# VHH binders against Formin-like protein 12 (FH12), part 15

Target 1, 299 residues: Formin-like protein 12 (FH12), of Arabidopsis thaliana (Mouse-ear cress) (q9c7s1)
Amino acid sequence: MASNCEKMLSKIKIPLPDMLNAVLDLDSSAVIIDQIKNLIKICWSKEEMDRLRNSAGGDKEVLGKCEEIFGELMMVPRIEPKLRVFAFKVEYPSRVSDLKMWMHTIIAATKEITGSVKLFRIMQTSLTMQVLRGSNVECGLDSLVKLCDNVYLMHDFCKLLDFGNDLVHLEAASRIELETITNKMQELFDIEEEVNDEFLASENDGANFVGYRNVVHDFLCTIDGDKQLLNILYAEVGGLVNSYIAEYPSGVRFKEATNILTRFVETFYKSREEIERQAEAEKEILEKRKMNIKQNGNL

## First folded at step 4 (VHH)

Design s11 (from h01 with L100Y Q110E E113Y; framework vhh_7d4b_2)
Fold by ESMFold2-Fast, scan of step 4:
Structure s11 (fold): chain B 299 residues (1-299), chain A 127 residues (1-127)
Amino acid sequence: as target 1 above (299 residues)
Amino acid sequence: QVQLVESGGGVVQPGRSLRLSCAASGFTFSSYAMGWYRQAPGKQRELVASISGSGGSTNYADSVKGRFTISRDNSKNTMYLQMNSLKPEDTAVYYCARDYSPEEYWELLESGYFDYWGQGTQVTVSS
């Protein structure tokens, strides 16, 4: 508790009343989040502060400043919920930005996969080649797994087809866990509930808090709008993911299918690079042989 | 930077009219569909009306059809909502919004997904 108070004292470049005014204005540009988190911890430490006051060996000047800070905080009705709302406001834009980015990445990758004529041709060519070779392959996706597991089979495949990568968002999408998106969406619901609870509770704080209530209400309106947009986006993700899975054998999850495609793209280009290096080396050898033959023929 | 600024809200008697304006800046206004949302106390935000980038097509919530008219002036980067025959049930904060319709995603997001919002303007219809 002394540690949290000491951290606050060491980092105070702005008076506490000015900091509290920023909190009540929900002005996220004016205060560092670490300072707010330290104030929240101070609120949780009333028992520790009472114990420290009664101790004979404490630093009485530091303890006195900690008590002064606590006293000023407690003058604000339900200061802890207000500090939590401010912390949510500070962190909120990045939470929404991350969710939008992740979901747009999944949408873009899924649209690229389902709309790619090149990928459809690759899967058809791979499946046909392996069936003609007597392989027991179940579908195009299964054929890509077998290509990745066999370097010689992949080299043979690369000789049959050239593929320009139009799956720009695939790798980024493969790094996104759908469960993380679901959990982060749920966190926004929880945040909105806490902000709404504080808004309702603040109704009886008095005339001095009308401005605060207005700013909290504005924040709730922002959250409601963002939630509506994110829910639309989340529904699109769900619909596209289900449509994507429906094209493959039952039991293949979206993450698994996306990983297979990502591994295929990486393995295909690695194999193509290797083949191109071998072809370049072979061309150099043939050119040197031509020069030697020409020199010998001139004698 | 994208900025949307609403104006024209106020307190009116039932049956009267108000015209809301939304001034847009920081993007090519004519390339984006725009919309008006509203939120009454304790209720979720709802779409009131939307208009295509060209102004050639409009959509309205059933509760406002025949009473409200959405329009835009692309030369002034401004969108309007003409609200006629106002009812107490129309009392809400009204928000201007830009539809998220990038060329590469417009078919996926035509359901009225909006990525930028104004601060809102209060409309109160009191008897």
Scores: ipSAE 0.000, ipTM 0.084, lowest interface PAE 21.0, mean pLDDT 75

Design s12 (from h01 with Y105L Q110E E113Y; framework vhh_7d4b_2)
Fold by ESMFold2-Fast, scan of step 4:
Structure s12 (fold): chain B 299 residues (1-299), chain A 127 residues (1-127)
Amino acid sequence: as target 1 above (299 residues)
Amino acid sequence: QVQLVESGGGVVQPGRSLRLSCAASGFTFSSYAMGWYRQAPGKQRELVASISGSGGSTNYADSVKGRFTISRDNSKNTMYLQMNSLKPEDTAVYYCARDLSPEELWELLESGYFDYWGQGTQVTVSS
């Protein structure tokens, strides 16, 4: 716990009173978040601070400074919840931005998958080729899995059909777990509840905290509004996933499908590049042989 | 089964008023916060106004503050949006929506289908 205090003391850019004023104003532009997190840890380490004070050994100067910081923090009623709300506000914009980015990526990728005439032709061609070769394949997606598992089949496939990649968001979408989106949405619900609890409890802090209560209320309103907007995007994600399931009723979950398609696109282009490189190398060999024959004929 | 039905849209001249209604069924209305959203052609949906389950707290987009008033009647399972001093920029399809519970969010992910939005009601403000 002295370590948290020591980190605060060694890296202070802003005096503690100024930092606490920023916290009470919910001014997220004024303070380094790591310092706020260290103050929260100090609040949780009161018992350890008391134990260190009573123990022989240790840095008495560092301990004295830690006690001074703790004393200043305890002058603010219910300081730990206030620091937590401030930390939420500092990190809040990035949480919302990340959720929006992830959901927009899933939406874009799903629309690309369901709307791609090129992808439909790829799956149809792949399925037909493999069935004609005696392979037991269940559906278009299953055929793409089998292509990726067999370099020989993929090379043969690349000779039958060219594919211009119109699935520009697919790779990004394949890196996103729907469970992560759900968990991050739930975290936002939890943050809203915690901010609301602090808003209600702030009534008991006294007249000097009316301004603080007002800025906490403003933040709560912002969270509620953003939560509603994110629920819109989340509903669109669900609707588009449902659309995907309707068009590709293969029993394959959406995430697995995006993984299959991402692997297919990557493997397809790698195989095409390899085929083009081999063709160029064979062309060079043939030209060298022709030149040797011509030189021998002219000797 | 959750159902939301919007009504009250129409064509009006600038400066006039409209009152939108959202009739809800299939859930405990007073337990959910609700909101009005709108979508103009070529734009993303935006939150216009929201109201807590009890009606004790309201929030408004900056563009409608002072002109629009959201309210609810929990005895009738109905939410309203009173729109005064309408401007051409208010032209949009207006949607009624409610908060999703964590359980409903999980159900949406599992099933991929949940009727989150009402059908919408068109508001056109033109001269």
Scores: ipSAE 0.000, ipTM 0.230, lowest interface PAE 15.2, mean pLDDT 76

Design s14 (from h01 with W106Y Q110E F114W; framework vhh_7d4b_2)
Fold by ESMFold2-Fast, scan of step 4:
Structure s14 (fold): chain B 299 residues (1-299), chain A 127 residues (1-127)
Amino acid sequence: as target 1 above (299 residues)
Amino acid sequence: QVQLVESGGGVVQPGRSLRLSCAASGFTFSSYAMGWYRQAPGKQRELVASISGSGGSTNYADSVKGRFTISRDNSKNTMYLQMNSLKPEDTAVYYCARDLSPEEYYELLESGEWDYWGQGTQVTVSS
């Protein structure tokens, strides 16, 4: 508890009364999240404070400041739930933004993969080429894995095919765990429930908290609207991922498929760069030979 | 100009045999490696067997090793697949294919036209 109070004291940038006014106004621009989280920890520390006061030892200056802070916090009815609602609001825009970014990335990548006529042909061409030239491969996706593991085969493949990469969201999508999206959606629902519980409970705080209730209600309306939009996006993600699995990588999980495709794209472009580098080096040698012939002929 | 025509498919009981044929025209048959692929409903197309232009080298999918034999007759421009000890799991449309030249790979990616496979022949193993 003393440690939590010390963390609070070390991070104080505005006076506690101003901070509490920001909490009751739900003004997320006025206070940093770390200060709010430390205040929440102090709220859980009354019994620890009582024990430390009754101990023979300890830092009395730190204890005195902790008690002063605790006293001011307890003047606000149900301050701990109010601080948690404020913490939710401070972190809320980033939580929603991250979910939207992740889901739009998965949607975009899946549409790029399923809409890529070139990728479909490349998988079929890779499979046909490798099989008919004596390689043991079973499906298009497996052919890309084996192509990446064989430098000579990849080099030949790059010479035969010109692959334009329109899979701009593939790498970003390969880094996203679908389970993380599910868990973060559930966290958002839990947050809404806690904010609603505080809104209902605040009716018992008295007339001086009408303004607070209005601001909490506005926040609940924002959450409900965002939740409805996020549920639509989440359903679209689920539908597209299931469609992709059925169409291309039957039996392979979406993340594994995107990892294989990402590795293929990276390896393909690396091989193409090497081929271009070799072609430039050969051109330079040829130019030097032509210059030597011209120079020797003119001498 | 490339034409691949499969034949020999049908309905058979488990444990029986079928022989598929692929008649090729429009290219120098002996200069190209050839293969058999199959596609069951709702599944991706998979390799069954492949054979080099000379017939000197063959490859098989693990699921058909010891049961299927690929061969070719370059004098008749025909490739074969002898399928023994057929199982219900072998039920699929079987496709004849040849390797593509570099020019044909480029043309395929440009035009979007896919004419390097045969039309397929249905094999159904059921009683």
Scores: ipSAE 0.000, ipTM 0.231, lowest interface PAE 14.4, mean pLDDT 76

Design s15 (from h01 with D99E Q110D E113Q; framework vhh_7d4b_2)
Fold by ESMFold2-Fast, scan of step 4:
Structure s15 (fold): chain B 299 residues (1-299), chain A 127 residues (1-127)
Amino acid sequence: as target 1 above (299 residues)
Amino acid sequence: QVQLVESGGGVVQPGRSLRLSCAASGFTFSSYAMGWYRQAPGKQRELVASISGSGGSTNYADSVKGRFTISRDNSKNTMYLQMNSLKPEDTAVYYCARELSPEEYWELLDSGQFDYWGQGTQVTVSS
């Protein structure tokens, strides 16, 4: 029956003073993030520790160790906000990298779709074939949906044309929710606000924290610069997505269109692979038959 | 070091043809989409045509569609613009452009630069 405090203590892998020095230096290379998250949880567990102290049956050795750690942590003014700022600093490069990757993927995919003469011709060929066969289809994109739902129709289609896939970013883009990008951008703004609040609050911490304030200020400058660049990229995404939606006034949303196209590309190549495998198997059967005829003829 | 060098510009009469070339170096040519922009006197630069890295996909501005053809030779690291039935309205400086990589986008976004551009080549369509 381990307490939350006991579990957190078992996960501390470097000495607490070394960890606190890394936090105050904002040195993201010196400490594993899980250890910082454990310290944050210990700060939140103060009420649990107080309750355990008032219990006659509490483990006195574990409580003693928890009290020692709380004592060390409480020597630092606003230790929980400082640990949280450090956690933001450690996780920050990956947050920015993910946003850049997602937005560049949407930009690349949108340009690929809009610029694809081959895709336009594929949709025209699909639509024409299905109309000639008596199918009810409204547009090229709808015709691709119908192809994906009918294996025989797709196999027939695969025999009419060769399709080289230049829509390299399409599959990755289909996995990205635009709302997720918006939410993650807002999260970065919230992080900047929290870091700035801690920077301002730290002004009265005294001479021992001048170094800390300098590294927090450097981090704020980094966030501000990145935020400006990310806003430019986000505006590009918005502009391209709006232009793409305007191309399909039938009400097909960007996510729906990318999903249809992704499914078409996957189904098309799977069908071509199946046709190629069947042709190879048929060739092998013919070769075996020719061998048997030759052997029987020599008898 | 990315370098884009345009050639083939000049003075031509209306209705004639001209072929622009863009020699590229300093990057893996086949991995990047490329295009042609133009800028007429007193106007902003506009996209004329673009081509995917493989050459399989092309896009054209409505004003040049059916008259211009973009192509590339990945073995020679060269992109072309074949301009047929030239009109006085086609008079502009033509710029070769390469799309930015994700790393380059990050470095250049605050400059307002979305492509690497060459120095340009003048095309004048005049009687």
Scores: ipSAE 0.000, ipTM 0.182, lowest interface PAE 14.9, mean pLDDT 76

Design s16 (from h01 with E103A E107Q L109I Q110E; framework vhh_7d4b_2)
Fold by ESMFold2-Fast, scan of step 4:
Structure s16 (fold): chain B 299 residues (1-299), chain A 127 residues (1-127)
Amino acid sequence: as target 1 above (299 residues)
Amino acid sequence: QVQLVESGGGVVQPGRSLRLSCAASGFTFSSYAMGWYRQAPGKQRELVASISGSGGSTNYADSVKGRFTISRDNSKNTMYLQMNSLKPEDTAVYYCARDLSPAEYWQLIESGEFDYWGQGTQVTVSS
C-alpha cells in the first residue's frame, strides 16, 4: 500500500522511539529535518487507520507496523504541533543566522554607498562628461547606466578617474531581496505564536511532560531575545533604505539602485583591466623596439 | 483593526509624577512588544521606553533611566509609563506604539506614511 503509513516506514532512518525522544527533548542535533517534515506530511488520521484495518486488500504485515507506529504517535498529546515545534527548533539557528547576515550586509552596503566620497566623485564626473558630450542625462545613477551600455564611453571615463573599490558589501547586498527578509521576519513571528500556543496547550498534558514544557519555555525565551535583536536590525534596515530613497528621489527602488551600482563597479574594473592589458602590450612592443635599436648599435 | 488610545497626560510642576496609560485593541496584545515615544516642538520623535510581550525585558532612553518605569498588564490589554522626577525637558506629546509585523512595517516605509501613531497625550512640565 502506497499510503501515508507506508511512506513513513520507507523514509524513517532513525527508530521512531528515538525520534520521539528527540522531539520531546527539543534536541535539534539528533534528527535530520527532512525526516521530521516527512513525518508531518504523512501523519495518519484515526479514520484512515480504521479504513485500512477493515480493507480486505490490505497488506497485513504493513497494516500491523502502521498500527504500531500510529499507536506510539497517538500516545503523545498534540503530536503534530510538537513535531512542528521541533522542526522550528532544528531550522531556527540557520533562520536567525541568515536574517542577521542579510540585514548586516544591507546595513554595511548602504553605509558604504552613502559615505563614499569616491562614488560621489564618480557620479559627478560621469554626469559632467556626458552633459559636455551633449547627452540627455538626468542624474548620477542614470549616467552610470549609460556608461555601462557604451564600451567606448566607459573606456574614456576610465581615463578621467581612478576608482578604488570601497563598496565591499555592494555585490552581496545586490543579491538580497528585501521581500525575502520581510517574509522570513514574518515567519519568525508566526513561529513564536505557534510555539507559544503549544506551550499553553501542553499545560494539560500531565506530569510526564514537565520536562518538555521546560525546554519549550527555554526555546520561547530564546526566540523572544533573538526577535528583539532582529527587530532592531530590521528597523535600521528600513531607516537606511528610506534615507537612501530620499537621497535618490527619482523613484529608483533600493534593489534597482544597488543593481545599477553593482553593474557599474563590475563594468568599470573589467574596462580598466582591459586598458591596463593594452598598455602592457604596448610597453612590451616599445621595449622590444629599444632592444632592437641597441642590438643594431652593437652589430 | 488595531487601536491604541493614550491617556494620563496633563500639566505638572517640575519634580512631580504622572502615569500614562495606553489601551490596546484589535490584536493579540501579549504577542507584541510595546513602546512609548515622545515628540517635543522642533525635535524629532524619540523612543522613551520599550517592553517585550511578556514584560520580561525593558529598555529606556538614557535621558529617562532611573526616573521612568514602563510596565504592562496583559490581562487588561494596557501598557503604562510611570514618570517620576519630571523635568521641563520631558515636555512633549507622548505616543504609544506596538511593534509592527514585518509586512506592516514595510508597507509603512514604502508608502511614506507615518500615521500609525495614536492621537498622543500631551505632557507639560512647567511652573
Scores: ipSAE 0.000, ipTM 0.238, lowest interface PAE 13.7, mean pLDDT 75

Design s18 (from h01 with E104Q E107D L109W Q110E; framework vhh_7d4b_2)
Fold by ESMFold2-Fast, scan of step 4:
Structure s18 (fold): chain B 299 residues (1-299), chain A 127 residues (1-127)
Amino acid sequence: as target 1 above (299 residues)
Amino acid sequence: QVQLVESGGGVVQPGRSLRLSCAASGFTFSSYAMGWYRQAPGKQRELVASISGSGGSTNYADSVKGRFTISRDNSKNTMYLQMNSLKPEDTAVYYCARDLSPEQYWDLWESGEFDYWGQGTQVTVSS
């Protein structure tokens, strides 16, 4: 089995000093993330490298290369935290963009749901139809569940109302777990803490690291600004979600509500498409009959 | 001590399905990305599928995409590989592997670097 050190050596494409200079400059344009991941893994594999030094066998050349890389890395104080800070900076824009996208999607979908006159009419009509059928329904959402579970009821319902989909963010929102947003927000705060810890520790690195400390500080300022904006969005998500769920019986969660609505929208359109296909087939049969009658002169 | 134990291998007819399991112990299972590798006679070991610690992200080799599904149950410390529409070229020893880095820091599973491997389980697709 090939060692981790051997695999990492095969994947290092640029000289280590060039990579370390990029790391200390926090220059994400100079080095791709995969090289930084490999360096972090080398740092985590120090015990394996120690074991390889003590093993019998003729892999002296591989061991020599591992020792060389390890030696260069250890010349930089707290190299592993510095590599993690660099990795955080490289991946940071996508982490923030994802969080903004997910939270915007939840906000948009929730506003669409609560502001949709069409959906309100659908819910009201569904409730009325269920009550007329003698069904015991707790709310509009419960009535939609029963519609989805009964093909005949859905078919009848599709004949009563036309529903153009104005819930354009609903499907995307139904794929987002609120806990994932919470966890990713927590990861961002943990990242900020690690970056701040490294910034504080770097005060003792000496005069040669003043430039490094300045770029780390700039990164911290960026994180703090984004954190303030993300916290505002997160609070809005929480407020909208809580307000929406408060309209339903206790125990209904946001994910359950959005899943029910997504299932309803999907089932409604499938049923309507099927009804339209059946109507077109019947129309074609009638038109063919009329053409045959005209062609034969039989009226 | 990290331990990975594969099971579910065997001989199967082409077009059939097989499910592999990997039981993990000696580490916090949910904190690590996991993967399945395979090695056919005379070929290099290749990554078949990988899964993040949470199970939210998966990756597949082009040769198995659409046929194989990787999953995990963190409550049971177990990872699975559901293999559908098996072909003779899927014949190999299948290995369970743990990623070198904890997922908690950031997802390194896409790098294909794994630090612990199981002993392997043979899958033979014939006749």
Scores: ipSAE 0.000, ipTM 0.142, lowest interface PAE 18.3, mean pLDDT 76

Design s19 (from h01 with P102M S111E E113S; framework vhh_7d4b_2)
Fold by ESMFold2-Fast, scan of step 4:
Structure s19 (fold): chain B 299 residues (1-299), chain A 127 residues (1-127)
Amino acid sequence: as target 1 above (299 residues)
Amino acid sequence: QVQLVESGGGVVQPGRSLRLSCAASGFTFSSYAMGWYRQAPGKQRELVASISGSGGSTNYADSVKGRFTISRDNSKNTMYLQMNSLKPEDTAVYYCARDLSMEEYWELLQEGSFDYWGQGTQVTVSS
């Protein structure tokens, strides 16, 4: 327990006053995020330190150093919420960037899937062929699963069609979990709520915190604007995903559908490469045979 | 030219029965596996039931097992779908289909036309 506090303490660089000034200015360029996270953990360890202090055989030197830091931190009203707001601001641009990237990838992939005439033709033809030949397939997507397991039928399809670059975002989209996007959007709402709570509470901090309140308010305005834009993207993701999934039997999830399509595209091109390689090898053999016949005829 | 003509659709109350018929011409009926597909608004076309050329093998979607029965009469070039215990979710356009040769599938892929199954017959389960 003391070891955990000591370990966190060893990661804090001095001077603490400069760090606190950066936190109150919301100056994300002045402080390493790991130092702020360690200070937050120290705030969490207060109860643990109080328990160790009450133990008869505790390490009094380690306890003394931790209590000194607690004393400095507690000079700032609601220091833990302020540290958390600072951490949010440091990580904020990356959170927004990641959400935009993930949502744009899902949008692009879904539009590519629903817009691919070639994919539609393969799915419809595959479904009809396999079903009428006795396979227990219920939809185009299920037929692609079966097609991947049928080397001969896949070979025939590879001769007829090529997707080119139609499904370029599919693989990236298949690695994105929609629940992760939903959770990260909810985290952004939770962040805004925590920042707003700290902004309201800081009204009681006095004249020395007017500057802090102003920079927190500016951050809230930034979050609100970005949230409005992200909500538009999130609504588009939801609409496109729901429209896409609604075309399949109940129980098919977006992740399952994109994984099946990704496996199909990978299997299709792997099969195509094998066919092309075999064709090239046969051409080479034929050409060598023609040369041998010509050489033997010349003798 | 292959022609498939569906009939027997209509509007029925839940729990009632309908019998669909598919009259086939333009090919050797007994040599081809046949099936019934359906397409509800906003849904992809799904298999309902299939039957081998001889009639010796049948297959059904899980949603219709125990309620629907596919059969064929090769002497009349006709396939049937007996639909019992109909539910609102059975509401769809029902299409008759046959298996294709590889040459016929090739033509479909090139032309982009997939209505060789006929015009379909509407089944609406509503009260």
Scores: ipSAE 0.000, ipTM 0.301, lowest interface PAE 11.5, mean pLDDT 79

Design s21 (from h01 with L100T Q110E E113L; framework vhh_7d4b_2)
Fold by ESMFold2-Fast, scan of step 4:
Structure s21 (fold): chain B 299 residues (1-299), chain A 127 residues (1-127)
Amino acid sequence: as target 1 above (299 residues)
Amino acid sequence: QVQLVESGGGVVQPGRSLRLSCAASGFTFSSYAMGWYRQAPGKQRELVASISGSGGSTNYADSVKGRFTISRDNSKNTMYLQMNSLKPEDTAVYYCARDTSPEEYWELLESGLFDYWGQGTQVTVSS
């Protein structure tokens, strides 16, 4: 408890009253989030402070400062919910931005996978090549897994195909968990509920809080609009993932498929780089031989 | 075409009960979570209660817990809100609403943003 108070005191850029004014204005540019989180922790630890008040010894000056800070905080009606609303507003733009980015990445990657003529050709060629060489492969994705595990087979495969990668969102998508998107959407909805509860409760705070209620209401309107758009994106993600499952009946889940394809793309281009280096080395040898023949021919 | 029609509102004395009904059409009712919102004059719209597509999960605003009960009859495409021990502060227009996504996509998002609303039904608790 004293430790959190000490951290806040050492890092505070502006006096507590000025900080509280920024909180009530929802001015996210004026205060560092860590300071707000420390104040929230102090509010959660009232029982701890009551216990410390009855203990003998220790740093009484630090404990006195913590009690003074708590006293100032308690002068604001429902200060802990107000601090949480402020913290949510500070973190809100990045939460929405991340969700939009993740969902757009999944959408783009899924469309790239299902729409790629190059990928379809790769899987057909890989499957055919392995079947002809006596390999037991069940589907295109299974053939790519086996191809990645055999350096010689991959090198032979790379010699047959020369194409660019149009799966530009694949690697980014392979790092995203759909469950994380769902959890972050739920978190956003839970936080909106807290903000709305505080907005309604603040009606009884008095005339000095009219400005606060207005900026909280404006924020809720912003959240409501963003939620509508995020819900549409999430529905599109679900629909596209389901369309992938229908088109690629390998029994492989979307996450597993994106991982297999990412590994394949990485291994393929690494193998192509090695083949290109070998071709350059052979060119240099050929040019050296050509020079030697030219010089000897002048004898 | 999605259509939601509320009924059951009226003027009632404090401590009395009302039951609101919402008749739904134009979509597969059992596949969507549903909710009741209310809006009093000069106040923001508030989620009162929500219910999953199967009816197995329900959520309530703190102000109505223990007094209101949400339910649904998927065979009749109808959702209900049983309001007991009504208070003057319950005075509002009550709206039936459908969740923005099918139940299958939003299992963990019971309090989501709702995309279709009914016309509303007025509930007035006389002082």
Scores: ipSAE 0.000, ipTM 0.093, lowest interface PAE 16.4, mean pLDDT 75

